# Ledger of designs, part 18: VHH binders against Jerky protein homolog-like (JRKL)

Target 1, 218 residues: Jerky protein homolog-like (JRKL), of Homo sapiens (Human) (q9y4a0r168to385)
Amino acid sequence: LQPEQIYNADETGLFWKCLPSRISVIKGKCTVPGHKSIEERVTIMCCANATGLHKLKLCVVGKAKKPRSFKSTDTLNLPVSYFSQKGAWMDLSIFRQWFDKIFVPQVREYLRSKGLQEKAVLLLDNSPTHPNENVLRSDDGQIFAKYLPPNVASLIQPSDQGVIATMKRNYRAGLLQNNLEEGNDLKSFWKKLTLLDALYEIAMAWNLVKPVTISRAW
Below, E stands for the ipSAE of ESMFold2; O stands for the ipSAE of OpenDDE; V2 stands for 0.75 times the mean of E and O plus 0.25 times the DockQ between their complexes.

## First folded at step 11 (VHH; framework vhh_7w1s_2)

Design x1 (from v4 with N31H T102E; at its last look DockQ between E and O 0.68; V2 from the best seeds 0.79)
Fold by OpenDDE, look of step 11:
Structure x1 (fold): chain B 218 residues (1-218), chain A 116 residues (1-116)
Amino acid sequence: as target 1 above (218 residues)
Amino acid sequence: QLQLVESGGGLVQAGGSMRLSCAASGSIFSHYMGWHRQAPGKQRELVAAISGGRTYYDDSVKGRFTISRDNTKNTVYLQMNSLKVEDTAVYYCARLEFGKDEYDYWGQGTQVTVSS
């Protein structure tokens, strides 16, 4: 397999209403000094190939099936693949759906466009949210997932964390830029921030992650 | 009331290029602007979006489409290169105002037809 055919996926939590520089995250809660705790969290899954040139649309797991901020908005009109789970966590069912309905088709299309064989491997860590590798296989068997051994996973994970950290940094920077453009005070800005806004910003943040940042993570 | 008016659509051969424009009757500076498309029998889907200098692209158009904006003209553009038959759809321009929970304005749409 070529680097174009090798993919990795990793999950991270995001308190999308929190800015670490001004908001403290204590025991899973986002607190703003003098304000009520905010517990708005989503799980984000990032997936890209080893070259970094193919970054899949982010997979985001939220609590609500139809958030208020999605008024009259279909899921296909979102800049992310949105799923819902009661705890806003990745689970086996969501991952399976993502793999079958999003990963496999997207990878096939990408490889086809590059004139490469439609064969690929998704490298995963040993997260309990990932299904058995035997069920993560395309119908033709050409696209499949493999779990990394713990010793190898530990070598890749720090790099993956770098990618995620870069994305989150871009996200915060993007929000601040929006705030500056609107000319609102920070308090009002955060009060107005919706999940839909956050999804746009995180998608754009992901878009800004350079291929070299991803490729160096391998 | 803000109005969005799309233009630039039409018939083009596969592999060809087309540029869409969306003219807004008001400022688009501090808003998310997006191009959506709806093919016959399919759901409307987000194609590309822009806020400031930040952009988003659907996987299906990455490397082929470019979204841009001219704030002085209150216009957002979609440069479409290497067009495919699958790109055939009505293309809509939409504005998402920050903190408003939904797309607040839509254009009437412009038909893009890519022939084989």
Scores: ipSAE 0.880, ipTM 0.953, lowest interface PAE 0.5, mean pLDDT 90
Fold by ESMFold2, look of step 11:
Structure x1 (fold): chain B 218 residues (1-218), chain A 116 residues (1-116)
Amino acid sequence: as target 1 above (218 residues)
Amino acid sequence: QLQLVESGGGLVQAGGSMRLSCAASGSIFSHYMGWHRQAPGKQRELVAAISGGRTYYDDSVKGRFTISRDNTKNTVYLQMNSLKVEDTAVYYCARLEFGKDEYDYWGQGTQVTVSS
């Protein structure tokens, strides 16, 4: 397998409606249980190959429901692959759906476009939210997942200080740029922010993550 | 009310290029502008979006399509290169106003047909 055929996925939480200022941090709105902070959190899963040249569409798990035309397997009109879950947590069912219906087809198409064998591995850490690797295989067995030992996984996958941290900085910067373009005060801008806005901003933030940032994390 | 008018569609051979334009009757400065497409019998899908110089592309068009905008002309462009038969669809320009939970304006669409 070449580095183009080796993929990694990792998850992070995003409090998408929290103010980006230190005032929001001081007040604890983003971290206090029992307030809208929990309701306004989504889980984001980033997936890319080792070169960083193929960044898959972000997978986002939120509490908000979608119209039937945007089912969990068909995220075509959104800039992310969106799934609904009561607590906005990734779970085994969502991960399996994502793998079978999004990861495998997108990886096949990418590898075909590069003239590479349609064979790939998704390297995962040992997380309770991931199904067993026996279930995570394409029908022809050529695209499959493997769990790594914890010491190896931490060495070669993105962290909050690397790829995820860069994406979150890009998200914050994008929101601030929109605030400047709107000409509104910061608090009015943040009150207006919807989940749909946040999905666009995080997708654009992911797009801004450079391949070298991803390849360096390996 | 705001109007979005697409132009630039037509017939093209596979491997060819085409540029779509979306002219807006009002400002697009502080909004998300997007190109969507719908092939016969298929669901409408987001192809590309732009806001403040930041962009998004669907995996199926990355490296082949480029979205851009000209705020002084209130126009959004979609440069489409290395076209495939699978790119055949009606292409729609859409606006998502910041703070809305659905697209608030759609163009009438422009047909793009890629022949083999």
Scores: ipSAE 0.761, ipTM 0.909, lowest interface PAE 0.9, mean pLDDT 80
ESMFold2 (binder alone), look of step 11: mean pLDDT 83; pTM 0.850

Design x2 (from v4 with S30R T55D; at its last look DockQ between E and O 0.70; V2 from the best seeds 0.00; counts 0 for: germline match VH .375 < .438)
Fold by OpenDDE, look of step 11:
Structure x2 (fold): chain B 218 residues (1-218), chain A 116 residues (1-116)
Amino acid sequence: as target 1 above (218 residues)
Amino acid sequence: QLQLVESGGGLVQAGGSMRLSCAASGSIFRNYMGWHRQAPGKQRELVAAISGGRDYYDDSVKGRFTISRDNTKNTVYLQMNSLKVEDTAVYYCARLEFGKDTYDYWGQGTQVTVSS
């Protein structure tokens, strides 16, 4: 397989109404000094190939099936693949749906466009949210997932964390830019921030992650 | 009330290029501006979006389409290269204001037809 045909996916939590520089996250809660605790969280899954040139649209898991901020907005009109789960966590069902309906088709299209064989492997770490390898396989068997051995996973994980960290940094920077443009105080800004805004910002943050950042993670 | 007017659509051969424009009646500087498309029998989907200097692209158009804006003209553009038959759709411009619940303004759309 070529680097273009090798993919990795990793998940991270995001308190999307929390800026770590001014907000403390304690025991799973985001708190601003002198303000009410904010507990708005989503799970984000990042997926890209080894070259970093193919970054899939982010998969985001939120609590609400149809958040208020999505009024009159179809899920296809979002800059992310949005799923809902009661705890805003990735689960086996969501992952499988993502794999079958998003990953496989997108990878096929990409590889086709590059004139490469439509064969690919999705490398995953050992996580309870990932389905069995046997069920993560395309119909033709050419695109499939493989779990990394713990010894190999430990070598890749730090790099993956770097990619995620970069994305989150970009996200924070984007929000701050919006705040500056709005000219509002921080309190008003956070009050005004919607999930839809956050999804746009995180998608753009992901877009800003350079291929070299991803490729170096391998 | 903001008005969005799309232009630049039409018929183009596969592999060709086209540039769409979305002219806004007011400032779009502090907004998420997006291009959406709806093919016959399909749901409307987000194609590309821009805010400030930040961009987003759907996987289907990455590497082929470029979104940009001219704040002095209150106009958003979509440069479409290497067009495919499957890009055939009505293309809509939409605005998402920060802090709003949804897209608050839409254009009427412009037809893009890519022939084989």
Scores: ipSAE 0.878, ipTM 0.953, lowest interface PAE 0.5, mean pLDDT 90
Fold by ESMFold2, look of step 11:
Structure x2 (fold): chain B 218 residues (1-218), chain A 116 residues (1-116)
Amino acid sequence: as target 1 above (218 residues)
Amino acid sequence: QLQLVESGGGLVQAGGSMRLSCAASGSIFRNYMGWHRQAPGKQRELVAAISGGRDYYDDSVKGRFTISRDNTKNTVYLQMNSLKVEDTAVYYCARLEFGKDTYDYWGQGTQVTVSS
């Protein structure tokens, strides 16, 4: 397989209503000085190939069903692949749905567009939120997942700390660029911020992650 | 009340180029502006979006399409290059105002037809 055909995915939590420089984050909470904790969280899953030239549409798991204008299963009008889950956690069912309905088709289309064989591997750590590799394969068997031993997985997963940290930094910067309203403080800004805003900002933040940032993490 | 009017659609051969325009009747300065498309028998999908100097593209158009805007003209553009038959759809301009939980304005749409 070529590096273009080797993919990795990993997950992270995002407290989407927090600005880190003005807000403390303590044990799954977000604290605004002088106010009650803010506990709004989503799970983000990043997926890209080893070259970084193919960054898949972000997968976001949140508690909300969908923005009101969208049907419950129609994620095509969003800049992310959105799933709803009671605790906003990735789970085995959502991961398998993502693999079958999103990962496989997008990878197949990308490889076709590059004139490459439609064959690929998704390298994963051995996480409780990931299904076993026996069930993660395409109908033709050419696109499949492979779990790595922990010592190898730590060395080969470019979506891990560096790439995720860059994306979160871009997210925070993007929120600042959308500016607080005239005369309002940060509290007014946070009251206005919606999940839909956050989905656009995190998607644009992911788009800003350069391919070289991804490829160098390998 | 904001109005969005698309223009620039039409018939083009595969491999060709086309530029869509979306004229807004009011300010688009602090909004997410986007292009969506809907092919016959399919669901509407987001193609590209822009806010400030940041953008988003669907994988199917990345490298071929470019979204841009001119805040002084309150106009958003979609430059479409290397067009494919699969790009055939009605293209809609849309606005999301920061702090809203739904799309608050849509254009009427402009037809793009790519012939082989």
Scores: ipSAE 0.732, ipTM 0.901, lowest interface PAE 1.1, mean pLDDT 79
ESMFold2 (binder alone), look of step 11: mean pLDDT 84; pTM 0.856

Design x3 (from v4 with Y56W; at its last look DockQ between E and O 0.78; V2 from the best seeds 0.78)
Fold by OpenDDE, look of step 11:
Structure x3 (fold): chain B 218 residues (1-218), chain A 116 residues (1-116)
Amino acid sequence: as target 1 above (218 residues)
Amino acid sequence: QLQLVESGGGLVQAGGSMRLSCAASGSIFSNYMGWHRQAPGKQRELVAAISGGRTWYDDSVKGRFTISRDNTKNTVYLQMNSLKVEDTAVYYCARLEFGKDTYDYWGQGTQVTVSS
């Protein structure tokens, strides 16, 4: 397999209404000085190939099936693949759905466009949220997932965290830029921030992650 | 009331290029602007978005489409290159105002037909 055919996915939590520089996260709660604690959290899954040139649309798991901020908005009109789960956590069902309905088709299309064989491997760390690798296989068996041994996973994990950190940094920067453009005070800005806004910002943040940042993580 | 008007659609051969425009009657650039498309029998889907200098693209159009804006003209553009038959759809521009929970304004749409 070529680097274009090797993918990795990793999950991270995001308190999308919190700015780490000004908000303290204590015991899983985000608190703004002088304000009530905010517990708005989503799980984000990032997936890209080893070259970093193919970054899949972000997978985001929220609590609400149809949040208020999604008024008259279909899931296909989002810049992310949105799923809902009671705890806003990745689970086996969501992962499998993502793999079958999003990962496999997108990877096939990408490889086809590059004139490469439609064969690929998704490298994953051992997580309770990931299904058995035997069920993560395309119909033709050419696209499949493999779990990395713990010793190997530990070697790539720090780099993966770097990618996620970069994305989150971009997210915060994007929000601040938006605030400056709106001309609102920071408190009012955060009060107005909706999940839909956050999804756009995080998607753009992911888009800004450079391929070299991803490729160096391998 | 904000109005969005799309233009630039039409018939083009596969492999060709087309540029769509979305003219707004007011300022839109402090918000999220997006191009959506709806093919016959399919659901409407977001294909590109812009806020400030930040952009996003659906995987199906990455490397082929470019979204941009001209603040002086209150216009958002979608440059479409290397068009495919599957790009055939009605294309809509929409505004997502920050903190407003939804796309509050839509254009009427412009038909893009890509022939083989």
Scores: ipSAE 0.871, ipTM 0.951, lowest interface PAE 0.5, mean pLDDT 90
Fold by ESMFold2, look of step 11:
Structure x3 (fold): chain B 218 residues (1-218), chain A 116 residues (1-116)
Amino acid sequence: as target 1 above (218 residues)
Amino acid sequence: QLQLVESGGGLVQAGGSMRLSCAASGSIFSNYMGWHRQAPGKQRELVAAISGGRTWYDDSVKGRFTISRDNTKNTVYLQMNSLKVEDTAVYYCARLEFGKDTYDYWGQGTQVTVSS
């Protein structure tokens, strides 16, 4: 109904342990000799409304099933919604869990806090990792997903050229800032970087993406 | 060796404000500092974090809570405004040292109780 109630989600790979370099990495690929291994990759899913005023907690899919720091008492101590998958790829089961357990409740709470009707649509591209839209709706039917035709989706979704590129730039800048303040050698710094460090940095990087950057991508 | 000491908790009415402080015995500038909370019968959860001038907030506290720090005093603050009954919890200050895969440094916690 209103732009505040219209959401979009998009996915990207992050090689969270890649050393900063002038050498470009092929988008979505890491098969070029000399690049970091695929084991150091996670999938990030960014979700925000059309105004950019509601950026949902990042969804991160990694290979680690239950790192020791993710013991039962520590499961909510992360600044992201973390899921485990053998290849660190989004899949149908994870997407449905995210929609039901994370997207719907967070959108409801946001809309309630703004005095808006708890009614929203999640606009998606036609990806094989997304369930059909019949299963992507809240119990009351007020919050649901819709697939867009590719030519419409490319005009109104956050893009790799803008929103995702900004977030990844913020991620690398944050890591470099921490390294400079500690005075460490860059290679030693990157060797010590853990998944937990990366989750904090990417969450802060997402938080730094301004609403206008998101709304202009629409 | 590192010690974290929280202060500022207590009883407040809903709609009120409170500021928590976390004094560290060492430098906190380059580390991830966080405020976590644990309500009765619930898991401990991260509500706010700060590092290198950057912040993060859980959706449940955005716009109401502000994390900040004073680098000269090695102190992290949590300003809590527009408090709700559901904010009632023990609040913990924690430090995540870079390169560690666990929260090895926790304060003792301070009780915040929001009455209606």
Scores: ipSAE 0.693, ipTM 0.872, lowest interface PAE 1.2, mean pLDDT 78
ESMFold2 (binder alone), look of step 11: mean pLDDT 83; pTM 0.847

Design x4 (from v4 with L96M; at its last look DockQ between E and O 0.73; V2 from the best seeds 0.77)
Fold by ESMFold2, look of step 11:
Structure x4 (fold): chain B 218 residues (1-218), chain A 116 residues (1-116)
Amino acid sequence: as target 1 above (218 residues)
Amino acid sequence: QLQLVESGGGLVQAGGSMRLSCAASGSIFSNYMGWHRQAPGKQRELVAAISGGRTYYDDSVKGRFTISRDNTKNTVYLQMNSLKVEDTAVYYCARMEFGKDTYDYWGQGTQVTVSS
């Protein structure tokens, strides 16, 4: 029942190469000068406990197998947990793999480091992309998921618009800072931007989300 | 051609502190500088990264390690506090230039050994 043992996860899409300019917002769609590509969208899943003191490494689902320069097994050199999927969508297989291989072990280690009972709940919306909650449990049953009814999920799941919006704002600010430091014109900058750059920028953007922003959203 | 040289490694008791330095032969005002480590029998992993005033840390080192850089001296630092035996590894400094989609320069590595 302690807030440190209560987690949630929320998903958002990011067109990581779209211009952050008002021109794109006025048109009502994202554009990249000189090129349009769906490979430029990723799905991001943010996960943190209610105190915000434990923000898990971002989970990112993209179309590319990985940034081209990394070997297929060299995922530990990335600042995110990266998964590949044909349409860059979260799916049941990826979610279960993330839960079993990333969420459960990281939560156990965190709680152990705090001297807390290794017992936790992951609160989720009831989405077709999430496995049945009976399979979302640790071997000892102490770390498990619970789905919220749709009308309740939007009211009590605090990682929604406020936390995600802050992260995306931090992402745009980081890109603009790099552009100014490089001295490039905006068009040239956006043509150079790679998936690896975006993964670093979104990971740093997530790091900048303060615990108080997360805890106040509850 | 950029060269990266790590220093500051060595033997330290568990619970101790150590500061690693990475001296560059040229400007390191690239977008991303990082520290990676490789323990025996394990894959090389990203420990910390810095770009501008923004940082990233692996969960295993958060609150214990601090990355910083001095662009005037072309040097990146890793301050390592509350060291544990599992921090034992060869530590590598690396640069990833914006737009390159790879780490384009690596240092030679410096050994950090944390004794019990």
Scores: ipSAE 0.708, ipTM 0.883, lowest interface PAE 1.1, mean pLDDT 79
Fold by OpenDDE, look of step 11:
Structure x4 (fold): chain B 218 residues (1-218), chain A 116 residues (1-116)
Amino acid sequence: as target 1 above (218 residues)
Amino acid sequence: QLQLVESGGGLVQAGGSMRLSCAASGSIFSNYMGWHRQAPGKQRELVAAISGGRTYYDDSVKGRFTISRDNTKNTVYLQMNSLKVEDTAVYYCARMEFGKDTYDYWGQGTQVTVSS
């Protein structure tokens, strides 16, 4: 397999109404000085190939099936693949759905566009949120997931964290930029921020992650 | 009242290029603008979005489409290159004002047809 055919996915939590530089995160809660604790969290899954040139649309897991911020907005009109789970956590069902309905088709299209065989491997760390390898396989068996041994995973994990960290930095920077453009005070900004806004910003943050940042993570 | 008007659509051959424009009338030109498309029998989907200098692209159009904006003209553009038959759809411009929870304004749409 070529680097274009090798993918990795990793999950991270995001308190999307929390800016760590100005807000303290204590025991899973985001607190703004002088304000009530905000517990708005989503799980984000990032997926890209080894070249970094193919970054899949982010997978985001939120608590609400139909958040108020979406109103009449269809999920296809979101800049992310949105799923809902009671705890806003990745689970086996969501991962499998993502793999079958999003990962496999997107990878096939990408490889086709590059004139490569439609073969690919998704490298994953051993997580309880990931299904058995046997169920993560395309119908033709050409696209499949492979779990990395712990010793190998540990070598990749720090790099993955770097990618995620970069994305989160971009996210925070994007929000601040929006605040400046809107001309709102910081308090008003945070009150006004919706999940939809956050999803757009995180998607754009992911878009800003350079391929070299991803490729160096391998 | 804000009005979005798309233009630039039409018939083009596969592999060709087309540029769409979305002109906003009124005093409110949001920093969040996007292009959506709806093919026959399919659901409307987000194609590209822009906020300031930040952009988003759907995987299906990455490397082929470019979204841009001219604030002095209150206009958003979608440059479409290397067009495919599957890009055939009605393309819509939409505004999403920060903190408003949804797309609050839509254009009437412009038809883009890509022939083989």
Scores: ipSAE 0.866, ipTM 0.946, lowest interface PAE 0.5, mean pLDDT 89
ESMFold2 (binder alone), look of step 11: mean pLDDT 83; pTM 0.848

Design x5 (from v4 with K100R; at its last fold request DockQ between E and O 0.71; V2 from the best seeds 0.78)
Fold by ESMFold2, look of step 11:
Structure x5 (fold): chain B 218 residues (1-218), chain A 116 residues (1-116)
Amino acid sequence: as target 1 above (218 residues)
Amino acid sequence: QLQLVESGGGLVQAGGSMRLSCAASGSIFSNYMGWHRQAPGKQRELVAAISGGRTYYDDSVKGRFTISRDNTKNTVYLQMNSLKVEDTAVYYCARLEFGRDTYDYWGQGTQVTVSS
């Protein structure tokens, strides 16, 4: 397999109403000075190949099936792949759906466009939220998952923290750019922010992560 | 009352190029502007979006399509290159105002047909 055929995926939590300020996250809650804690969190899964030239559509797991912030919005009309789960946590069922419906088709299209064999591996850590690798295969067996050895996992995980940190920085910068364009004060801007806005901003933030940032993490 | 009017669609050969325009009756400066498409028998899907110079592209169109805007003309463009038969659809311009929870402003659509 070539580096373009080797993929990695990592998860992070995002408190999407938290702006870049003197905020703190205490026990999974986001606080804004002078306000009550904010408990609106989503899980984001980032996936890219080793070259960083293929960044997959973000996977976002939120609590609501159809929350008010994107009522009447078809899931295909979103800039992310959205799944619902009571606690906004990744689980085995969602991961399998993502693999079959998102990862496999997008990887096939990318490899086809590059004239490469449509064969790829998704390298995973041995997390309780990840399904058994035997069930993570495309129907032709060419695209599949493999768990990382413990010594390799520690090397990969620190690198992905840098990629995720860059994406979150881009997210906050994009929100601040919108605030300046709106001409509103920070409090008014913060109250207007919807999940739908956040999904657009995080998708654009992911798009801003450069391939070299990803490839150097390997 | 905001109006969005698409134009520039038509018939084109595979491998060809086409530019779509979406003229807005009001300012689009502080919006998420997007192009969506709906092929026969398919659900409408987001193709590209733009806000403040930041962009999103669906994986199926990356490297072939370019979204841009001209704030002085309140117009959003979609430059479509290396067109494929699979790109055949009605293309809709849409606006999402910051702080809104739905797409309430859609154009009437423009047909793009890519022949083999």
Scores: ipSAE 0.735, ipTM 0.896, lowest interface PAE 1.0, mean pLDDT 79
Fold by OpenDDE, fold request of step 14:
Structure x5 (fold): chain B 218 residues (1-218), chain A 116 residues (1-116)
Amino acid sequence: as target 1 above (218 residues)
Amino acid sequence: QLQLVESGGGLVQAGGSMRLSCAASGSIFSNYMGWHRQAPGKQRELVAAISGGRTYYDDSVKGRFTISRDNTKNTVYLQMNSLKVEDTAVYYCARLEFGRDTYDYWGQGTQVTVSS
């Protein structure tokens, strides 16, 4: 397999909305000790190939099945692949669905466009949210997932964390830019921020992650 | 009431290029502006979006399409290169105002047809 055919996926939590009594967007901290805060969280899964040139649309798991923000928008009208789960966590069902309906088709299309065989491997760390390897296989068996040994996973994790950290930094920067453009105080900004806004910002943040950042993580 | 008017669509051969424009009747500053498309028998999908200098692209158009904005003209553009037959669709411009849960304004759409 070539680097173009090797993928990795990693998950992270994002508190996209924070309404603390004292708001510091710059520090990325939503919690002030001793103060009540309202926080909204989503789970984000990032997936890219070893070259970093193919970054899949972010998979986002939120709590709301039909956020008010999506009444007129189909999933396809979002800058992310959105799923809902009661706790806003990735689970086996969502992951499998993502793998079958999003990962496999997207990877096939990408490899085809590059003139490569439609064969690929998704490398995953051991997580309780990941289904058995046997069920993560395309119909033709050419695209499949493999779990990394714990010792190898531990070596890759810091790199993955670097990618995620970069994305989150970009996300924060994007929010700050929006705040500056709106001219609102920080409190008003956070009150106004919607899930849809957050999804756009995180998608754009992901877009800004450079391929070299990803490739170096491998 | 904001009006969005798309232009620049038409017929183009595969491998060709086309530039779409979306002219807004008012300021689109601090908004998410997006291009959506709907092919026959398919659902509408987000193609590209822009806010400030930040951009988003669907995987299907990455490396081929470029979204840009001219604030002085209140216009958003979609430069489409290396067009494919599967890019055939009605392309819509939409605005998402920050702090809103839905797209509040849509253009009438412009037909893009890519022939083999």
Scores: ipSAE 0.889, ipTM 0.956, lowest interface PAE 0.4, mean pLDDT 90
ESMFold2 (binder alone), look of step 11: mean pLDDT 83; pTM 0.847
OpenDDE, look of step 11: ipSAE 0.883; ipTM 0.956
ESMFold2, look of step 13: ipSAE 0.717; ipTM 0.888
ESMFold2 (binder alone), look of step 13: mean pLDDT 82; pTM 0.845
OpenDDE, look of step 13: ipSAE 0.884; ipTM 0.956
ESMFold2, fold request of step 14: ipSAE 0.675, 0.695, 0.711; ipTM 0.861, 0.876, 0.882
ESMFold2 (binder alone), fold request of step 14: mean pLDDT 83, 82, 83; pTM 0.849, 0.846, 0.846
OpenDDE, fold request of step 14: ipSAE 0.881, 0.888; ipTM 0.954, 0.957

